# VHH binders against Interferon-induced very large GTPase 1 (GVINP1), part 31

Target 1, 242 residues: Interferon-induced very large GTPase 1 (GVINP1), of Homo sapiens (Human) (q7z2y8r1479to1720)
Amino acid sequence: DKRLFVLSILGLQSSGKSTVLNALFGLQFTVSAGKCTQGAYMQLLKVEETFTEELGFDFVLAVDTEGLRAPEHSNKSKDRDNELVTFVIGLANLTLINIFGENPSEMQDILQIVVQAFLRMKQVKIFPSCLFVHQNVGEATATDQTMDGRRRLEQKLDEMAAIAAEQEQCLDVTCFSDVIRFDVNTHVYYFAHLWDGNPPMAPPNPRYSHNVQQLKSRILMTATQESRGNIMKISDVKSRVQ
Key: E = the ipSAE of ESMFold2; O = the ipSAE of OpenDDE; V2 = 0.75 times the mean of E and O plus 0.25 times the DockQ between their complexes.

## First folded at step 23 (VHH)

Design o2 (from n2 with R98K; framework vhh_7z1x_3; at its last look DockQ between E and O 0.78; V2 from the best seeds 0.00; counts 0 for: pae E 2.2 > 2)
Fold by ESMFold2, look of step 23:
Structure o2 (fold): chain B 242 residues (1-242), chain A 121 residues (1-121)
Amino acid sequence: as target 1 above (242 residues)
Amino acid sequence: QVQLVETGGGLVQPGGSLRLSCTASGFEFSYYGMHWVRQAPGKGLEWLSSISKSGGYTSYADSVKGRFTISRDNAKNTLYLQMNSLQPDDTAVYFCAKGIFTDESGRFDYWGQGTQVTVSS
């Protein structure tokens, strides 16, 4: 039986979500991509056999989702997004939460859905991991400014956790770290914009490529940690998808 | 930025030996398996050998088994290829490469500019 590490990415429409996945895994998506269910696309990536024993898995299942919609949409859109998020978070060993830019409304849209979904997973004893990818942050990203951004993100996550805990009657949850294993200083990755400058004059940004390599290394480290504990076989994933 | 720099190539007589080095920077070298590939004049790329991130697992193409040995030093971010019993057919540009996944094209994420190995006939 082959071992599978499941990685997914969530984010709003037009947030650069698929670009991150393609940068992480190259062109494998163009060769092996397939749609598993409405709103989700899955690709199976085979690990080189020389590496599988030390990595602890034989395949990566990359899950790319249709972009989430802003909460100002109808209740039908919110129900569809909640179902998609529940499916993706429940399926994945690691979920990347993609946030584009510094728009507070955009951050709240994503965080509302994500925090509720992780709280639901906690209630059914499923404990997936997450990392946040915050793309296209401002050019002035001095450590003081980044620390302010981390503090604001943590505060919003804690606020959403408290709201979700009240709604779900979960009395032991007061902050986001009560919902899922999370440290805002080590679980948030900041990406420069894809282009170095303003289009159309901008060349491709080499800092974006560096950010991708840092994230890829963290994903591999996380996957190796997961392989020491609970990692699913391909047959287990088939059961979840059905 | 990711950088892979190969050194140690040169001219050798048939039956001779060379040791190639590849110095890596711009990524967490110890988290990745590594490879050696080569390209002979007028030919396509040929995979030669792979080594796991700790060095505990290796694999070789049939054409080089028993003659070539891959190794790594994670403290120095360096990959090595010891080449023995060299033959004229080993003449090629040799590249080190970074990649984790199998690819139908045989291509890897990153590779260096290569180092020339010439075995006289």
Scores: ipSAE 0.463, ipTM 0.810, lowest interface PAE 1.7, mean pLDDT 77
Fold by OpenDDE, look of step 23:
Structure o2 (fold): chain B 242 residues (1-242), chain A 121 residues (1-121)
Amino acid sequence: as target 1 above (242 residues)
Amino acid sequence: QVQLVETGGGLVQPGGSLRLSCTASGFEFSYYGMHWVRQAPGKGLEWLSSISKSGGYTSYADSVKGRFTISRDNAKNTLYLQMNSLQPDDTAVYFCAKGIFTDESGRFDYWGQGTQVTVSS
């Protein structure tokens, strides 16, 4: 029974989820604009045997998910997205929340669903981790913009936490950090544009690569930390899916 | 961006020794296990050795076991390969490589430009 670290990613359709996963681990998830992958696609990565003792896991299961609020499913109830998000978060040790652009409305929708899911997990004593990936961040004044962005995100998350708490009748939750361990300074990653210029002739943006490496390091750190606790076994994953 | 720069290669006589170095940048070196690989003329990539992030665990290919020693200095972001009892068939370009996973597509996500090692009389 091998040790398994489960990494999942959530985000709106065409938000670049698969691209992030592919960049992180050299995966080959289908990157398609406008077409929704139905359900969840999983890839199992075997860890180099020499490293497993120090890392604390033998495999990484990467889970790519269909985009939330997919136009193809416009008639499908918010309930489907809620179920999917809850399932994916419940399955994973770490979930990447992928946000693309600066559309406040879209951001609010995904954050509400995500916060609700984490609160539900807490209620059943499941404590997964999450990292936020905010893509398509401009290069200008990156530091200041990111600081303001972090503040705004934190505020929004706290608002969503309060709403979720009311809905779930959780009196002890007043902010997002009450739902899960969260620090807006260390759990949010801002990604530059994938390309330096306009595709298809534009070269890859070195900054994007750098951002990927930073995120990857954080993921590995988190995975190592989680492995010191109750590491998941393949058999455990089977039970959670059932 | 990730950079790996190998140094220490050169010409050596059979039975001689070389010490290769690999300087890493662009990522948190201490978080990653590292590898040495080589490519001889007309041959594919050959894995030689791996070392865990702390250096506490090492592995070697049978072809170099007992002759090569992998080590690292995380404070210097440097990977080392001590090569002893070199043989002509050790002639190759030597690469340090980064990678955590072993999959069908490859074990390494980054590698350097390599350093030439030539073993000849």
Scores: ipSAE 0.859, ipTM 0.953, lowest interface PAE 0.4, mean pLDDT 90
ESMFold2 (binder alone), look of step 23: mean pLDDT 88; pTM 0.893
ESMFold2, look of step 24: ipSAE 0.403; ipTM 0.783
ESMFold2 (binder alone), look of step 24: mean pLDDT 86; pTM 0.873
OpenDDE, look of step 24: ipSAE 0.854; ipTM 0.950

Design o3 (from m3 with P108F; framework vhh_8emy_2; at its last look DockQ between E and O 0.70; V2 from the best seeds 0.64)
Fold by ESMFold2, look of step 23:
Structure o3 (fold): chain B 242 residues (1-242), chain A 121 residues (1-121)
Amino acid sequence: as target 1 above (242 residues)
Amino acid sequence: QVQLQESGGGLVQPGSSLRLSCAASGFEFSYYGMHWVRQAPGKGPEWVSSISKSGGYTRYATSVKGRFSISRDNPSKTLYLQMNSLRPEDSAVYYCARGIFTDESGRFDYRGQGTQVTVSS
């Protein structure tokens, strides 16, 4: 009956995922919220009636996860992360991949998880959309800096795709664009620091607010495009989680 | 930095017309639906009208339908409310507001400073 656009955000523990979601959607507009059994938190947002025809959906379900790579370093923690990612990706129309800062090992770890997950979804013929959000990166508006960052990210994604393809024996995959629809120039968003300086003396960074508005606009565009053929109904989501 | 700045209010006689404007900046105006809400002294906020991002869909509160007309000009990033046949009960502070997600109480993402409309003999 009612059309639902499902948006999820994935990222490492303490990576600013909740801050981005709150900036995008605002908690005060949530009509319901809850935790499912897999460690995901869901918030339901109602679209104003006047806009539903142009947007193509009536509700947004925002899905946030408990952080990936819990403090445990066992194989059990790795299996839990894979289960959580599988659930969230299988539920979502659009997944935001949140990367915080410039830590090479943490960045590689999240990219490895993401690429493996999307390759496995391809194998079961589930084709979600994704956007990358790279937070807390220097000058978010400098063209040369963002171009270099995009090249490095694309290289890392392609490397992870090649490794994952070898591990999964999926010989027709040589780059990340073989795994999922992706263009590094249009699917990656860079966010400035939330504060312009150090709190509490620092003012809010106006570039962060601008970055949020740009991402929000892209999410709405993507949701409108997907509603043309593949939008879920609320009843479908309820039956799948029960 | 999202900014919404209303203008065009004033004191008018019953049956008069007023045109409110709202200048928007700090976001991609053409990507968002917009609203007018009003608040009379001692009362809660009341939704007045909404307009979709293209301007192709509009909706009005029952109390103003047929008398008020919402419009927008995306190139100039301006929202308008044409108010005709004004009545004393239309007296309120009028706010323009942005929001994709709303509730019936008139709570939206961003709201302007407001412009006072007073209709009295």
Scores: ipSAE 0.412, ipTM 0.774, lowest interface PAE 1.9, mean pLDDT 76
Fold by OpenDDE, look of step 23:
Structure o3 (fold): chain B 242 residues (1-242), chain A 121 residues (1-121)
Amino acid sequence: as target 1 above (242 residues)
Amino acid sequence: QVQLQESGGGLVQPGSSLRLSCAASGFEFSYYGMHWVRQAPGKGPEWVSSISKSGGYTRYATSVKGRFSISRDNPSKTLYLQMNSLRPEDSAVYYCARGIFTDESGRFDYRGQGTQVTVSS
């Protein structure tokens, strides 16, 4: 029975989820602007045997998910999205929440669903981790923008937490950090554009690569930490899916 | 940007020793296990050795076991390969590589430009 670390990613359709996963681990998830990933796609990565003892797991299961709020599912979109998000968050040790752009409405919809899912997990004593990936961040005044962005995100998350708490009758939850371990300064990563200019002739943006490396480091750190506690085995994953 | 730069290669006689170095930059070196891989002309890449992030665990290919020693210095972000009792069949370009995952293809996410090691009388 091998030890498994499950990494998943959630986000809106065409938000660059698969691209992030591919960049992180050299995966081969299909990146398509037109066709939405249906359901969840999984890739199993075998950890080098020399490293398994220190890392605490033998495999990483990367889970790419269908984009949220997909137009193809517009009529059933909310319930389906809720189920998908709850399932994915429940399955994973770590979930990447991918946000593309600065559309407040879109951001709110995703955050509401995500916060609700985490609150539900807390209620059943499941404590997964999450990291936020905010893509399409401009280079100009990156520090100030990121600081403001973090503040706004934190505020929004706290707002969603309060709403969720009321809906679920959780009196002990007043902010997002009450729902899950969260620090807006360490759990949010801002990504530059993938390309330096306009594709297809634009070269890859070095900043994007740098952002990927930072995120990867955080993921590895988190994975190592999580493995010291409740590492999932393949058999456990089977039980959770049922 | 992730960078791996190998050095220390050269032309040496059989039975001699050589020490390779790899300078790492652009990532948190101490978070990653590291590898040495070599490629001889006309042959595919061959895994040589791996070392865990702390240096506490090492592994070697059968062909180099007992002769080569992998080590690392995390503060200086440097990987080493001590090669003793060199043989002509050890002649290859030696690459420093990063990678946590391995499959049957022996895929690594990053590797350096390599350093040439030639063992000849």
Scores: ipSAE 0.825, ipTM 0.935, lowest interface PAE 0.5, mean pLDDT 90
ESMFold2 (binder alone), look of step 23: mean pLDDT 87; pTM 0.887

Design o4 (from n2 with K53R; framework vhh_7z1x_3; at its last look DockQ between E and O 0.01; V2 from the best seeds 0.00; counts 0 for: pae E 17.2 > 2, placed apart)
Fold by ESMFold2, look of step 23:
Structure o4 (fold): chain B 242 residues (1-242), chain A 121 residues (1-121)
Amino acid sequence: as target 1 above (242 residues)
Amino acid sequence: QVQLVETGGGLVQPGGSLRLSCTASGFEFSYYGMHWVRQAPGKGLEWLSSISRSGGYTSYADSVKGRFTISRDNAKNTLYLQMNSLQPDDTAVYFCARGIFTDESGRFDYWGQGTQVTVSS
């Protein structure tokens, strides 16, 4: 009887994933269980009974990687993170890619890891859904993100896709939209700062609440439409890429 | 109450074929990935195959790849395993299992009772 939606949240260390999760689910969900296995932390979120018909599911399984390590470490650390990300993306109905702040190096690091993982999923003909969440972005930047900033993000994703295609020898991939179903205008969400200014003198930022509502709506729509959520072994994915 | 019931086991000659069925009840079958696992007498569990909730993705252990085919019918709440070219070392109890995912420990949250498959002359 119970309907389960699997939501993965990926991000580098210190990316604020718990803040996004709390903002999205704090009013309508309670955490009923949480477990950690091999660097993947799982939280079972129960939908409040008064919201079950509205939301269309009874539980959400939130899967969190405890933060990805930046690629500057050894090759073995990078290989472990790539395998974990591929596993987590294959497990989920929807994956949120969480980018905190506007640090260019951190943004490129997460994009590199994520694009590589999605390309590997494409090689085994698995096409998961994803959304990008860009946190702690200024109000002026939020306006730019609906125009110039979205174009710049799409260009970076296309560059990373081309690099990953060369590394995986996937000559039929030239842009990010060749890797997964993606529309930069509808799959990227920008969160402004929580307050207009610094506490305690600042009022709450109304754009933060609006962005949370829009993201919730997209997640709910995906839950109705998505038909995948099966387990995939990381070794099976690697053997098929060869 | 989650229930998984395997049928279709039995005695078969080497080179023969069997189709196992697993009928599910007590949960929404189409929301879960499903798996087949076997255990030969006195041996550990061996994962054989997995299938996604829609049936769009399948995966197989090397020991059965090319001989076994996993499938599902969500309208009938039934999981299948078509086993061809059976040999004596395929003799085991076969289980269907439900899980959201399998970690390195091989854990699944619900299992059937198992069905015996015996391959002998």
Scores: ipSAE 0.000, ipTM 0.119, lowest interface PAE 17.2, mean pLDDT 66
Fold by OpenDDE, look of step 23:
Structure o4 (fold): chain B 242 residues (1-242), chain A 121 residues (1-121)
Amino acid sequence: as target 1 above (242 residues)
Amino acid sequence: QVQLVETGGGLVQPGGSLRLSCTASGFEFSYYGMHWVRQAPGKGLEWLSSISRSGGYTSYADSVKGRFTISRDNAKNTLYLQMNSLQPDDTAVYFCARGIFTDESGRFDYWGQGTQVTVSS
């Protein structure tokens, strides 16, 4: 019975989810603007045997998911998205919440669903981790923008937490950090554009690569930490899917 | 960006010794297991040795076991390969590589330009 670290990613359709996963671990999830991932795709990565003792797991299961708010499912999109998000968050040790751009409406929709899912997990004493990936961040005034962005995100998350708490009758939840372990300064990563300029002739953006490395480091750190506690085994994953 | 720079290669006589170094930058070195690999002329890539992030665990290919020693200094972001009892068949370009996984798609996600090691009388 091998030990698994499960990493998943959630986000809107065409938000660059698969691209992030591919960049992180050299995976081969399909990246398409026109065809969205249907359901969930999984890739199993075997950890080098020399490293398994220190890392605490034998495999990483990467889970790419269907984009949220997919036009193809417009009429049933909300319920389907809720189910998908709940399933994915429940399955994973760590979920990447991918946000593309700064559209407040889109961001709110995703955050509401995500916060609700985490609150549900807390209620059943499942405590997964999450990291936010905010893509399409400009280079100009990056520091100021990121600081303001973090503040706004935190505020929005707290707002969603309050709403979710009311809906679920959770009196002990007043902010997002009450729902899950969260620090806006360490759990949010801002990504530059993938390309330096306009594709297809634009070269890869070095900053994007740097952002990927930072996120990867955080993921590894989190994985190691999680493995010290309740590491999932293959058998556990089977039970959760059922 | 991630960079790995190998140094220490050169010409050595059979039975001689070399110490290779690999300096890492652009990522948190202490979070990653590291590897040495080599490529001899006309041959494919050969794995030589791996070392865990802390240095507490090491592994070696049978071809170099007992002769080569992998080590690391995380404070210096440096990986080392001590090569003793070198033989002509050890002639190759030696690469430092980063990687956590063993699958074909992700075994070595980054490696340096390599350093030439030539063992000849």
Scores: ipSAE 0.849, ipTM 0.945, lowest interface PAE 0.5, mean pLDDT 90
ESMFold2 (binder alone), look of step 23: mean pLDDT 86; pTM 0.878

Design o5 (from n2 with F108M; framework vhh_7z1x_3; at its last look DockQ between E and O 0.01; V2 from the best seeds 0.00; counts 0 for: pae E 19.6 > 2, placed apart)
Fold by ESMFold2, look of step 23:
Structure o5 (fold): chain B 242 residues (1-242), chain A 121 residues (1-121)
Amino acid sequence: as target 1 above (242 residues)
Amino acid sequence: QVQLVETGGGLVQPGGSLRLSCTASGFEFSYYGMHWVRQAPGKGLEWLSSISKSGGYTSYADSVKGRFTISRDNAKNTLYLQMNSLQPDDTAVYFCARGIFTDESGRMDYWGQGTQVTVSS
């Protein structure tokens, strides 16, 4: 009867996923501290008992994936990446999509996989939420990058949703907001450079720390809304991962 | 208008090498994974290789693994296939194709006209 909120992060190899999770929750993902299943590191966090009723869940499962890139010469790694993304999105109440740097081609790779996975979840009536985290953008142009980045991301997501809907014969889907609940202005977060710090939990600069707190507040808001709607029991999670 | 144009085909002796190019226009090349596919005379289509949009992931069919190398130059909107150790059964029309995922069996929505490769004495 215990309730579980599942938070996961997806991203390319070396995209700063562990740094973001560590900054948000102070977590270290090691094989000795968690479970490694199908390329994902999972750690169960127990919610303080005095807050369980207020928050509406008893545990948080933090999931950090290996990067989506595979060695260039192995097609078996490509199949594993597709399975991993499906597993992580299907398991999670909230998925953080981590995009590193400003290269549009890296954004396209991960967006294609993510949109297909969310469309598949919609078809089986699983309704996870996502937030996009765009890391390591130029801080001097952050205002311009933020607005332009939101427009570009929304356009790409809508294009991918339309293509996926046509190929899956889902005529009721014309844009990404038809696939999942999404607002580009409130579900996309930008983080500046991570440099200038070397403990696992320290942010590299003050603007990074502010952005981390904004993201943390949004995650807790999403978790609270899920606890009043459709958050899963632990037994239901075991069934979904089998 | 999406266009893909293959070049670099031709006649080559067994054991020889060719490099195919596919120049893309009418779309943002760096947003898409790309594929090479061939069709031998009187046979169906055979997938050969795929490359992710960033170039960080590549995949090959067993029939060409170790002999063919896929690559891309996003600044030039060009996809390449380096073909080494060519044999007569590599004779085919070679196509490049645009995909929306970078995987072995990725979907392909636009194709080039093809370029002929002939391996014969």
Scores: ipSAE 0.000, ipTM 0.102, lowest interface PAE 19.6, mean pLDDT 66
Fold by OpenDDE, look of step 23:
Structure o5 (fold): chain B 242 residues (1-242), chain A 121 residues (1-121)
Amino acid sequence: as target 1 above (242 residues)
Amino acid sequence: QVQLVETGGGLVQPGGSLRLSCTASGFEFSYYGMHWVRQAPGKGLEWLSSISKSGGYTSYADSVKGRFTISRDNAKNTLYLQMNSLQPDDTAVYFCARGIFTDESGRMDYWGQGTQVTVSS
């Protein structure tokens, strides 16, 4: 019964989820727009023995998911997405919430589903961690725009938390930080565009690589911290899936 | 701080060869497996090759098997990728990465900035 750290990623269809996940760990999830991924895809990664003591786990389970609000499922109710998100969040020690662009409507949709799922987890005394990845942020001047972005995100999350609280009849929840441990300054990562210019001839954006490195560091830190507490076993994962 | 710097990329004709280098710093290089990955325009990251910390074990993706050779010099903190019989489909940015996993699916916690390889007539 080996020690397992479960990392999952959620986001809208074609939001670059698999790309981020692949960039983080050299994974081989399919990166395509359209009909590509149904449900959740998992890769079990064995940690080198030299690192297991430092990290505190033996394996990483990386979970990629189908895009939320996929056009192929346009006729399917928000229920499927809710179920998937709840399942994935419940399974994971850490979930990456991937947001692409600045479309307010799309952002609201994903945040509502995610906040609802976390609230449900709280109700059943599951306390997973999350990090937000906001991609395609064209910051010429990184600091001011990011601050405004963070403020807006926090506000939106709080709004969604209030809505979710009402729906779930949770009187003790007034903001997102009441749902899950969250600091908009430390739990949100802004990513530059993958390419420096217009594909297909554009070179990769060095800033993107840097952003990935920062996120990786955070993920590993989180994983290490989680391992010091209640480390998940493979048998535990089996029970959660059932 | 962990640093990986790729060099050796460039323009080459089909059938040509290139040798990439990756210089590591900020960590004990000999303690880590190393990997090469690439990203072609409009595509995701593709794993190419891995090498154990001692260099005794190597693995390759089917797409590059028989054409690419991974090696390392721990005394120089350098990873290499010899690329032969290059084809237009090999055009990509190539990255070296430090490994924390032993399997082919997930390998790296740090990677370099990449070096551009263009194969064109």
Scores: ipSAE 0.000, ipTM 0.235, lowest interface PAE 13.8, mean pLDDT 84
ESMFold2 (binder alone), look of step 23: mean pLDDT 88; pTM 0.890

